# VHH binders against q9xw16: the designs that were tried, part 157

Target 1, 132 residues: q9xw16
Amino acid sequence: MSGWNAYIDTMTAAAPSIKRCAIVGAADGSVWARTEADNVFKASEEELKTFVALFNDVTQVPAKGADIEGVHYVVPRTEESLIFGKKENTGFFAVKTKSAVLIAVYEGPNEVAAQVRKAVESMQTYLNNAGY
Key: E = the ipSAE of ESMFold2; O = the ipSAE of OpenDDE; V2 = 0.75 times the mean of E and O plus 0.25 times the DockQ between their complexes.

## First folded at step 15 (VHH)

Design gb46 (framework vhh_8ghr_2)
Fold by ESMFold2-Fast, scan of step 15:
Structure gb46 (fold): chain B 132 residues (1-132), chain A 123 residues (1-123)
Amino acid sequence: as target 1 above (132 residues)
Amino acid sequence: EVQLVESGGGLVQPGGSLRLSCAASGFTFSDRFAIGWVRRAPGKGEELVARISGSGEYTSYADSVKGRFTISADISKNTAYLQMNSLRVEDTAVYYCARGYPPIPEGDYFDYWGQGTLVTVSS
């Protein structure tokens, strides 16, 4: 485990419904930390590079959707520094900070989604305030 | 293998200056990591005196050193620096370079540390 896994642990403790999670570099999509073992975040290097580039113009994303871990998600809308998507009973929230992109994949209904969003946005604020 | 090696410590008179260097190997300075300078004087706890973010855009200092110490990084040399001016007797300590992350809720988080360099401020 890298030292960035402490922040993964914080998010998953705050929202236990997060199934898989990663913190990646905003510039290149390099993995700084991710969930492992039974909850391994499986996105490829190439997929993550493509994904973080979506934050260069989030307005284009709803027309095309987004791919995470080889799964194509419908992105109904975006907000500044926030991309979220749904596929059946799964979804994700991804937020951009100054230096990082936080990605959390969850499974469950809308009540679960709200908890996951809160956890990810809280970490986004925390990292931005710390200069990340 | 990750290593941080400090240099530049020594004996100086009050009011003098020293520049500490922290040479990193086994990783490259990047947005991913912070670098901190932590000191420990005999009989005192550890004090984080300065931190710089991996981007170099964010620096922070302990109140005890604000206006006197400056932290910087040279990415091309993979080296961080602590410029110490207007040194006081109470700045006497072992100074450690550490690789860090954003603070966790319980405080500062560092995963690799140098061996330390002694700074003695005395007449």
Scores: ipSAE 0.313, ipTM 0.625, lowest interface PAE 3.2, mean pLDDT 88

Design gb47 (framework vhh_8ghr_2)
Fold by ESMFold2-Fast, scan of step 15:
Structure gb47 (fold): chain B 132 residues (1-132), chain A 123 residues (1-123)
Amino acid sequence: as target 1 above (132 residues)
Amino acid sequence: EVQLVESGGGLVQPGGSLRLSCAASGFTFSDRSAIGWVRRAPGKGEELVARISGSGEYTSYADSVKGRFTISADISKNTAYLQMNSLRVEDTAVYYCARGYPPIPEGDYFDYWGQGTLVTVSS
C-alpha cells in the first residue's frame, strides 16, 4: 500500500459512481495504487502492461478495443492522452499523465460517464502540474 | 527496505552556504514518489521547505526559503540535494529528507523519513 491510495480516495470521493480504479505506471503498468476489498481492481500485471502500451499509439485502439479486468470494451474513439470504452451499462476512462495512467471503471448511463470523466481528467491535470 | 540517509549538515556563519544530500535506497526517484525536505527547530513545528517530484520536473519552496534554497535530484546517483545559500540564524533546525507525494487537499503526506541532519547557523 503506497501513499498513492490518497489519490484513489480523492477520485472516488469526487465521482462515487467509480466502481473500481487504479493508478499504474505509464512505462510498465505497475500498480501504484488501486481500490481494494469489495471494490478491488482485478487487472493482472500482464493485462496492465499491454493496456498502458496502447498509449504509444492511441489511433490504433478503436479498431481493436481494449481489455480491462478480463472484460473486452469497445473503444469508440481516442484522444492523445485518453482511452475510454463502453460495454452495455459499464465503461472506463483511462488517462495518461507524464508518469502514470489513471484507470476508472464505472457503471451507469451517459450522465454518470460524464461525471467520472471529469473526475479522472481533473486528477490528470493535477498530477501533470505536479510533475507526474 | 526503503531508506533515506541525509548528510551535509553542520555549523555555518550567517550568510554562508551548505549543501545537504539525501541518498535513497529501496526505490528510484523516477518512481511514483517525491522527495521533500522538512525542518524542525526546537520548540517549533515541522515546516516543509522544499519538494521535488520523482521526475524532477516540479519543484516547490516555502516562502521563508524562496530565492535562497534550491532543491535538485541526480537520478543516476539516486540522491536529492538541498543547496542552502544566504543562511540565516532562523534556518537553524534539524533537516529531514522524506519520501512524499503530490499534495492533496488534506495536506502533505510522507511515508518514509531519514534520520535528520543538524544545521546550525551562528557566529
Scores: ipSAE 0.125, ipTM 0.490, lowest interface PAE 5.3, mean pLDDT 86

Design gb48 (framework vhh_8ghr_2)
Fold by ESMFold2-Fast, scan of step 15:
Structure gb48 (fold): chain B 132 residues (1-132), chain A 123 residues (1-123)
Amino acid sequence: as target 1 above (132 residues)
Amino acid sequence: EVQLVESGGGLVQPGGSLRLSCAASGFTFSDRWAIGWVRRAPGKGEELVARISGSGEYTSYADSVKGRFTISADISKNTAYLQMNSLRVEDTAVYYCARGYPPIPEGDYFDYWGQGTLVTVSS
């Protein structure tokens, strides 16, 4: 529960509605840490490589959506270094730092989404300030 | 498997310079990792004196060593360095190289440590 897993634990403690979460390399989508066991984050290496490449031009993402764990999400809009999406009762927030991409998948209504976004953006700020 | 080996410690007079090396094996320096230099003087707690991110773009230093110490990494050699200039008696300590991550709110986290190398600054 140490290493990059400590940052997963911090985000899930801050937003208990996060069901699955990962920290991946921004350059290649390699997994640095992810939730496991009953809440395993199951995206393939190929899917994550494709996903992190979306941050090269976030303006193209709303036209195509995004795939995470084999689930296709509608992405209504993007912000610089932020991609988020919805599929029925499931949603995600993904943010890019200098070296990493944080991905949090949650379940619940829009009221829950705000807490998840806050947790992910707080971690993004923390990691950027730490040089990551 | 994962190993960090320090070298370059020794006896040096005040105002002198010394360069410590940290050779890593069992993993490769990358954006996933940080390397820190942590020292412990006799009768004192641990102090993180310098840290470098895996990208090499971010370095940080303790106030006690700012302007005197420089941390660097040679990715091709998988080796980190601590260049210590204008050494003071107060810099006398065992210096450890450690593999780390961004600091957690409760402190710095390092998962692998070298054996340490002794630096003695004395006239």
Scores: ipSAE 0.240, ipTM 0.561, lowest interface PAE 4.0, mean pLDDT 87

Design gb49 (framework vhh_8ghr_2)
Fold by ESMFold2-Fast, scan of step 15:
Structure gb49 (fold): chain B 132 residues (1-132), chain A 123 residues (1-123)
Amino acid sequence: as target 1 above (132 residues)
Amino acid sequence: EVQLVESGGGLVQPGGSLRLSCAASGFTFTDRYAIGWVRRAPGKGEELVARISGSGEYTSYADSVKGRFTISADISKNTAYLQMNSLRVEDTAVYYCARGYPPIPEGDYFDYWGQGTLVTVSS
């Protein structure tokens, strides 16, 4: 298989409730891989550049929220390398690795959110251990 | 156009050393990519002998070469190196430089390959 898309496939297989997903560069928000076709991840390059910069100080994020794919999410809290947001029955998890940011958008209740978080954090650990 | 060009192969006696170079063009060494050195000896399949992450921080080696080979990258020159010490007859192979990604459980994926450079270890 092809490139970084293999990691998108791994995450979506682990958590089928992921609706859209992307792997972007931590330094610049450039897209390395994203879901396609019916599940295309639609964030602009400008939005992603702004988004990855949030990891420079995650403590400021709950006060202002976060924008992904033109949708504004309430961010109830953050952790060191984790930003997550909620909007009605949808949400996202974003985690930073050494060189990348993984973003997964999902739909479903809290049980689904927990599965998506686990998949994204597992991939974060895997990539950090691989030097990314 | 993505190109990887190897150099530095040749004939060397057992116990000798060689340094292979891999000059990349058409992309830059960034965190998006990994660079691997893959060899193929007569009658054998391909073996990934060394990998370096695009950041240059993470390296890995096949058990057959650990302690003898060192992979490095000069990001400013867009060039990767394989320093081969204490060479053995069993290291005789064509060595390819390849652009790759982080490893996956099914193995490694490389999307662009150099032409290869021959290393012969013989007395």
Scores: ipSAE 0.336, ipTM 0.641, lowest interface PAE 2.9, mean pLDDT 88

Design gb5 (framework vhh_8ghr_2)
Fold by ESMFold2-Fast, scan of step 15:
Structure gb5 (fold): chain B 132 residues (1-132), chain A 123 residues (1-123)
Amino acid sequence: as target 1 above (132 residues)
Amino acid sequence: EVQLVESGGGLVQPGGSLRLSCAASGFTFSDRYAIGWVRRAPGKGEELVARISGSGEYTSYADSVKGRFTISADISKNTAYLQMNSLRVEDTAVYYCARGYPPVPEGDYFDYWGQGTLVTVSS
């Protein structure tokens, strides 16, 4: 396994409602680490390459939505370096750092969305400060 | 197969300079990884002396070597360097190149290490 798994563990410990997550390269969508076993993050290489390219212009994303793990999410709005989507009680948060994109898929009551966002944004800040 | 191979160690007089090289194979210097130089001196534990991010943009140094050592990377050659100036007898150690990740409060994590290269500083 890779040492990037430590950052997956940190995010899932901070927000236990995260069902699946991954850290991928911002330039190419290559997987650096992902949740495994019963919580395996299932996105294909081609889907991830398409997904990370959305960060080239986040303002276009609400018109089209976003696909993760073959599921189409409605993206109601975006913020700088942040894309999030919803599909009923399932959702995701994705944030871009200098070198990486962090993707967390969660499920549960709407209240847990705020905790998941906080976890990925905290990691985004940490990695940016570390040069990633 | 991930490998890191150090070179450039040797005997040098106090006040002299050496440049160590760390050639990586089995992975590419990209934004994913960091490279660290860790030394082990006789009678001391391991000390992380220098670290560079995978992008090459961010560096950090131990207080013992700040202003004397410079870490750099040539991404096209997949090679990292440690330029050591104003060497002191207490810099005598085996120097290891290691692949790492962003630092955490608990300390640095390295998953692959080179074999080490000996640096001896004596008159």
Scores: ipSAE 0.195, ipTM 0.558, lowest interface PAE 4.5, mean pLDDT 86

Design gb50 (framework vhh_8ghr_2)
Fold by ESMFold2-Fast, scan of step 15:
Structure gb50 (fold): chain B 132 residues (1-132), chain A 123 residues (1-123)
Amino acid sequence: as target 1 above (132 residues)
Amino acid sequence: EVQLVESGGGLVQPGGSLRLSCAASGFTFDDRYAIGWVRRAPGKGEELVARISGSGEYTSYADSVKGRFTISADISKNTAYLQMNSLRVEDTAVYYCARGYPPIPEGDYFDYWGQGTLVTVSS
């Protein structure tokens, strides 16, 4: 297994409500690791290239929303290096590190969202401290 | 094909210096990967002595070599270096260059290794 798959495993273990997850390059949206098999993260590299470019100016994202795996999410607001969205009972959190973007798609109520956000932000801090 | 090729090893007296090179082919130094230098001494286990992130922004060293060894990378040459100063007899080992990732809870992970270069520190 790619060494980046271990970080997917760490996030999903910390927040079991994550349904699909990926780590992609911040510069180009290339997939470094993603969940596989029955919970495969299905975004195309073209979609991911568009998605990571949103971090160039997160303040524009709430006006247009964001697309992940062909699903359009409403983005109510953004924070520096954080984009999150909702569509009914599903949502995502995406955070940018120096070199990567972490994307976690979850399903469940707001209490579940808080756990997913903490797992993703913990990994963001870890990778930034490791120079990624 | 991914390859890492070490060079620069040799015989040196205690207190001397050597610079090891690790030339990479089949991939480019970028943000995704790290490069580590791992040594195996005669009759001893393996030790990760130095590590540099693909971005070049993060370096780390084993306590045994801090202040004496410096890891660097030249992205334009796709080559990593280990500058070894104030060498000691106990630095005698085969030095391997390896492509790696950030540390995981289970330890360091490296997926490709060079052939190794012998460094002998002896009077």
Scores: ipSAE 0.297, ipTM 0.593, lowest interface PAE 3.1, mean pLDDT 87

Design gb51 (framework vhh_8ghr_2)
Fold by ESMFold2-Fast, scan of step 15:
Structure gb51 (fold): chain B 132 residues (1-132), chain A 123 residues (1-123)
Amino acid sequence: as target 1 above (132 residues)
Amino acid sequence: EVQLVESGGGLVQPGGSLRLSCAASGFTISDRYAIGWVRRAPGKGEELVARISGSGEYTSYADSVKGRFTISADISKNTAYLQMNSLRVEDTAVYYCARGYPPIPEGDYFDYWGQGTLVTVSS
């Protein structure tokens, strides 16, 4: 058992359609925990630093999209602490808490996406309530 | 190698004050980690008396110490503190600092602990 990996495990158990997932620092994009082995989340540190900076002004993101793991996603819209995107049969949800950004990459249709979003937002609420 | 080292314990009279320090090495006190102060009194179980998130925004205290103890962190010194005021005989315990995370459903979650420092409150 490792510290932040327990929260990765919780999200993956809640939404088994999550293919890859990470918890990163909101200030710098540093990786706190990520899925490993066959499900390894492989975004570079430079890409994650760029990605978390998108939360400084989410209104600009739909015009340019977002890059995760070297894949460019179309971002149809954003909410205050939520960026999500689609590329064919894959997609992601990223939510910002006070101290962290949770990123979950999934594969599947819209009903799968809804389950993944629920898991990520549930963890966002949990961490915010715990002061993270 | 992660290490937490407590200091500042000792003998103090009822009503007195002590400040405990917890020096961290092998990791940086930051938004990623919480620091908790846990005490164990002779013949009693463990009690989490104070907790601070790495960001400093969230602090929590046990009801037994609320209003008397203050937890803080100095990121530049990589050190957390527990300021203990209005000490009572009941505060006599070994005080441990611990590196933590958000609580899990089973309770508090800490992965590294210091050796502990003894605080004795008596006349």
Scores: ipSAE 0.420, ipTM 0.685, lowest interface PAE 2.3, mean pLDDT 88

Design gb52 (framework vhh_8ghr_2; at its last look DockQ between E and O 0.89; V2 from the best seeds 0.00; counts 0 for: pae E 7.8 > 2)
Fold by ESMFold2, look of step 16:
Structure gb52 (fold): chain B 132 residues (1-132), chain A 123 residues (1-123)
Amino acid sequence: as target 1 above (132 residues)
Amino acid sequence: EVQLVESGGGLVQPGGSLRLSCAASGFTFSDRYAIGWVRRAPGKGEELVARISGSGEYTSYADSVKGRFTISADISKNTAYLQMNSLRVEDTAVYYCARAYPPIPEGDYFDYWGQGTLVTVSS
């Protein structure tokens, strides 16, 4: 079993509203780890390749939105290394580290979004400090 | 299958230098993995000496070797290196190359190991 699974567990423990999440390679969208079993993260590698490429120019993402797990999200805002997507009572945060993209899909009102963002950004910081 | 092959060990006098190589096959260096050098001296346990991410951008070192050893990677050759300068008698050990996962709360996991190369530092 991959040691990357420990990072999935850390994020889901930090923000219980995260329903599914993944760590994928920033260059190619390959899945390094993801939630499994009852909460499998179902995005294809082809979809993930397209998704991670959004970080090549995040300023263009709000106009077109983003797709994850076959679901289209409105992207109200981005930051240099962060994409936030919303659809009804669900959303995602994705952050880019040096080598990876962390994706967390959550359910709940906007009040829980802060917990999800904090969990993902804390891991982003940790991985960046470790060279990832 | 994944293999790691160390080379470059030998006998050297204190104060000398040596460069170890770790040639990898069965996988390509990438940021998903890290490469570590672990040494074991006679009668002592393992010591993680140096660690580098697969792209070469993150490194870490044991306190015992900081400033003297440098880990690097050449992705085009799928090879990691350990440049050992200012060698001391206490650096005498078998040096193993290992493939590591990224940092986790309990430390790294190494899933593949080389056979080791002996470094002897003596007058």
Scores: ipSAE 0.012, ipTM 0.376, lowest interface PAE 7.8, mean pLDDT 85
Fold by ESMFold2-Fast, scan of step 15:
Order: C-alpha cells, then sequence, then structure tokens
Structure gb52 (fold): chain B 132 residues (1-132), chain A 123 residues (1-123)
C-alpha cells in the first residue's frame, strides 16, 4: 500500500468537514491515496484523468463546470492552481502541486468551505516545498 | 511485490570512487515515488545522503556528501544510481536504497528498503 494515506489523514484531521478526498497524479489522474469505507472517494480513473487535465487551462473551467464522482459542479471562478465548485450544499476544492492534485469534497455552508480550503492549501504548500 | 536491489558496493581506498545501483521492481519510477539513499555506519543512526524525485527533476543531498555524491535515475531501466567520488573513511557504511515520501512529523518517511550494500573506505 502507498504511504500517501498519511497525507489524507492529515487533511481530514485538520478539516473534519471533509467528507471524501483524494491525492491523484497531476499528469495522469492516477490515485495515490483516497478516503475509504464510509467515506470512499468514488471517482473513476477516466473521470480523474479528465479532471486533472482541467489544470492545463483553468480559465476555461467556469464556462463548463467540473465533474467529480459523477456529480456536476458549478465552478464560479478559478485561480492558477485552484479549482473549486458548488452544487447545493456540497462543494469541493482541488489544488495542483508540482506532481499531484489534492481533491476534497465537503458538505455544509460557506463557513465550512473556508476550513476545507485552508486544509488543502496548507497541504499544497507542504508538498510543493517537499518537491511534489 | 515491491523490491529494491542494491549493487556496486565494495572496498575502496580514500579518494576513490564507487557507483551504487538500485534496481526497482513491482512499481515504476514516477512522480508518486522518490528514491533515497540512506546509510548506516557502525554505532550511528540512519542518514539520508541523497534523494531523487520519481520524475528525476528534484535532487537533494546531505551536507556531508554535497559536491562528492551525485544521485541519478534511468527511468527506462527503472534504476537509480549513486555516484560516489572523493570517498573518505567516514563514508564507510551500509548503503540502502529506499522508496521515499515527503517527510512526516516523525522525520524521513520510507516504506520499502533494499537489503543494503556495504561500502568500506580504507587504506
Amino acid sequence: as target 1 above (132 residues)
Amino acid sequence: EVQLVESGGGLVQPGGSLRLSCAASGFTFSDRYAIGWVRRAPGKGEELVARISGSGEYTSYADSVKGRFTISADISKNTAYLQMNSLRVEDTAVYYCARAYPPIPEGDYFDYWGQGTLVTVSS
């Protein structure tokens, strides 16, 4: 088993409102680690390959939205290495590092979203500094 | 089955050179995994002397070996190398190849290790 689950555990401990999350390869969308059991991250390999390709040109994403776990999210805006979306009471944050994309799905209002964003951006900074 | 197999160790005089090889099987060198060379000298703990990202783009070295050791990877051969130049008596150690991750709060983090290869620097 991949040791990348240690970083999933860190993010979910920092933001308990994360319902499901994953660390995937930026180049191919391959799953390095994901939440399991009652919180299993359900995205297919095909879907993740499509999703990580969105980071090649994030400016196009708000016009089309993004699909995660078969759910279509409205993406109101993007930043260079950040895509986030909303669908009713559910949302996600996805951040790109040098080698990986971190995806966290949450449920709750905007107050919850801020904590989740902080957790994934902290991990993004840590992994970038470590050469990932 | 994940395996890392070292080769190239041996006896060398001070100032000499050796090239260690680490052949990986059961996984492919990729952005997901880094490779580290970790040594243990008698009576000492482990020291990570060199690390290379799975992409081959990022390398780091312990201060004790900077300018003398070079880590590299041949992705097509799934093999990492440690070129050791200007060897010193204090470089005498068992050298391990290990699959590496970003450090955790407890320190350096590895999941699979080779068997180790002995490097002896002695006149």
Scores: ipSAE 0.458, ipTM 0.709, lowest interface PAE 1.8, mean pLDDT 89
Fold by OpenDDE, look of step 16:
Structure gb52 (fold): chain B 132 residues (1-132), chain A 123 residues (1-123)
Amino acid sequence: as target 1 above (132 residues)
Amino acid sequence: EVQLVESGGGLVQPGGSLRLSCAASGFTFSDRYAIGWVRRAPGKGEELVARISGSGEYTSYADSVKGRFTISADISKNTAYLQMNSLRVEDTAVYYCARAYPPIPEGDYFDYWGQGTLVTVSS
C-alpha cells in the first residue's frame, strides 16, 4: 500500500455511490492507487494511458466519448480539468491535478452524480494545493 | 531495489555552506513520490528539514531552516539536493534523504531512507 490509497479511501467515503476509483499519473496513466478487493478498478495501463491523454485536448472528447474499464461512456461536455461520462445508470468523473488524474466510477441515479463530483473535486483541490 | 545514497556532508564553520546530494536508484523521480531531508541531531529527535514534491512545484521547510536551506531535484539525474547556507552550530546532525508519500492530514510517511551523511558545524 502507498500513501495514495488514503486518498482513494477518502473519496469513496465521501461518496458511497462510487463503486471503483483510481489515481493515476497524468503523464503516462500509471496506476498510483486503485480500489481493490470487491471493487477492483480494472482499467488496463494501456487504456489509462489513452485516457489521460484525453486531457491534452478535452474539446474533442465529447465527439468520441471515453472508455474506462472496457466500457464506453458518452461524454456530454468537458471542462479544462474535468471529463465526465454517462452510461445508463452509471457514470464516471475524472479530474486532472498538476500531476495526477483522479477517476471515480459510480452507479446510481443522476442525483448521486453531484456527490461524486464534489468528492472528486474536493480531492483535486487538496492535491493541487499540496503540489500534486 | 530502492536505494537512496546521501553525500556532501562534512565539517564546516558557522556561516558556511554545504550542498548535500541524494542519489536515488530503484525508482524514478516522479509526481508519485516526494523527497524529504530529515535530520537527527545529538540528543534530539528526527526533524523534517525540507520536502519537495515529485513535480518540483511544491517545497516546504521547517521554520528552523527557512531562508537558509533550499531543496531541489534534478529529475534527469534522479538526484535531490539540499543547499545549506548560513549554517549554524545547531544545524549539526546526521542528514537523511527519504522517499515520502504525498502529504496527508496526518503528515508524511517515509518508506525508504538513505544511510545518512554527517554535517558538523563548528568553529
Scores: ipSAE 0.081, ipTM 0.510, lowest interface PAE 2.8, mean pLDDT 91
ESMFold2 (binder alone), look of step 16: mean pLDDT 81; pTM 0.824

Design gb53 (framework vhh_8ghr_2)
Fold by ESMFold2-Fast, scan of step 15:
Structure gb53 (fold): chain B 132 residues (1-132), chain A 123 residues (1-123)
Amino acid sequence: as target 1 above (132 residues)
Amino acid sequence: EVQLVESGGGLVQPGGSLRLSCAASGFTFSDRYAIGWVRRAPGKGEELVARISGSGEYTSYADSVKGRFTISADISKNTAYLQMNSLRVEDTAVYYCARSYPPIPEGDYFDYWGQGTLVTVSS
């Protein structure tokens, strides 16, 4: 794998409630890095191609929801370069940078979700400032 | 396997120019990867002198070389270049190309390195 796993490690250290995480190419959904082993991020590259294309027009996403790892999430609203959703006790945050999409899947209550959101948004800002 | 191969080093007089090349194989230049040129002179630490995104959209330079060095990439040839102008004796070093990522809080971050090419600036 590529050295992009260092950024996965940074996000999971900042928000230990992240269960699975990936960094994928914004243009094609190709996996640059993901959590592995017992925490393997299980989305197919075909599913990820579909998912990253949602960022072409985030305003359409709440009407149809989003699929990650074969799970359909309700997306209550989107923000600029941010898609998030909830399915029972599982949720996700996905943010787009210039070149990448960061996806973090978590489990837990709203205060846990807030921690995960802060971790991915911090990384988004960092990568954008670095030209990614 | 990932390889980076430098070429173009040599002996040059102060005020002269050299162009270094870095040919990449085993991966393709893209938004995912950047290439950095890192130099090391005897008795000095490593210095990142220039960086370019694989797409060519972003470049950066160390203050010591700004205005004198230009980094570029030819995506179709999967090759990065460092054009060095107005060379000074203090530019004498072994120059490495390295596959680069966004810096981590601890500093510059590279995973694969070329073997290096020697640049000597001397009268």
Scores: ipSAE 0.441, ipTM 0.697, lowest interface PAE 2.0, mean pLDDT 89

Design gb54 (framework vhh_8ghr_2)
Fold by ESMFold2-Fast, scan of step 15:
Structure gb54 (fold): chain B 132 residues (1-132), chain A 123 residues (1-123)
Amino acid sequence: as target 1 above (132 residues)
Amino acid sequence: EVQLVESGGGLVQPGGSLRLSCAASGFTFSDRYAIGWVRRAPGKGEELVARISGSGEYTSYADSVKGRFTISADISKNTAYLQMNSLRVEDTAVYYCAREYPPIPEGDYFDYWGQGTLVTVSS
């Protein structure tokens, strides 16, 4: 899986506080790239299929929350093409492009969250400009 | 085995039209890939003239061909096309179909190439 992993590497270099991340297909949640080895992103294909379907109507997500890697996150609000969640000192940002969903899981305070969001949104812009 | 096979090249008069086809096998068009048409004239460098996302939804063109060339894809046939209109002598080149992975805007990450098809624009 080396090609799309270059984008994973770029995001984690920009925000080293990203613990695990993945790029998945928006239509089916299929994994295009993810962090591996000691930082392996462990969501199942069934969980990812359910997760990407949340982008069909993000306004419903705060009432339900979201599950990533078997962890239930509280989603306080959503924005257009953005879902983010919190669980104690852990959180995630997920953004939808035309064809993909980028998911980044992090651990840390608000300053870390801001850096992770910035990295994910920068990659979202880049992929959208590439037609993805 | 991944293969890209081009067809449709030939001799055409200035102002004429040609349609190139690129039949892909060994992989399925999807949003993980893009397909590009790259040309090379004798003694010149390579030029990416057109690119289409594997979904078929998103296209881009070199300034030299904008308004004259149209790229498209038939996902069900796993085939990409380049419609070339208002052809000029300077469009004479070997045209290659190539798969791009990953599809980066400033990238040249073409991992598989077709054999090429010759397009000659001459009176």
Scores: ipSAE 0.006, ipTM 0.251, lowest interface PAE 10.1, mean pLDDT 84

Design gb55 (framework vhh_8ghr_2)
Fold by ESMFold2-Fast, scan of step 15:
Structure gb55 (fold): chain B 132 residues (1-132), chain A 123 residues (1-123)
Amino acid sequence: as target 1 above (132 residues)
Amino acid sequence: EVQLVESGGGLVQPGGSLRLSCAASGFTFSDRYAIGWVRRAPGKGEELVARISGSGEYTSYADSVKGRFTISADISKNTAYLQMNSLRVEDTAVYYCARPYPPIPEGDYFDYWGQGTLVTVSS
């Protein structure tokens, strides 16, 4: 439905271990595109609004953790425009661009995590350069 | 219902100016959708002449119009504009406002088109 699905497809092709992902508005957490069908990204609008507000001050996040799809993740640390966490065999990377937040949920070991991070950060750079 | 409605076309002499408007409904530029202007001249194929991102920060132009045409958007009015200066006979075409899929590494696509507005440049 959304032309933003092309970016979802690009990220999942670059990192096949991404199980679910979404591109949401940085100001309000509105969903621009997300994975569907067997890999549907299930976060509510209220959860996403809360999540994107974390980027207003990422230094507060490790003390509280982050909730995505009703799952509470421990966030060990944050970096500029990057929030990540892991819980058991699942994890996520979320990056902020000028207008969007990209969220990728993955499953697997540390080698998989590195690939997912690279895919998300590459898309972050591309979207920032495109004015998003 | 998604609609794009063009206005501002007409007859102008070479060297003149026109401003085209594209009013969008059924989606908003704050949803980060880009807008493009595509023209089709008599006997020619389609040419993407200008594109603007939903943020307004990214713009691009075909080489044929660079320096003469300027694309802009008014987010509050949900309207995109194409300011056309120093018009030439070869700019004669039907101009369409179209909603492209956002830029992707491998290409571009358009999912919605306006009805088109005729621009005729002649003496």
Scores: ipSAE 0.013, ipTM 0.268, lowest interface PAE 8.1, mean pLDDT 83

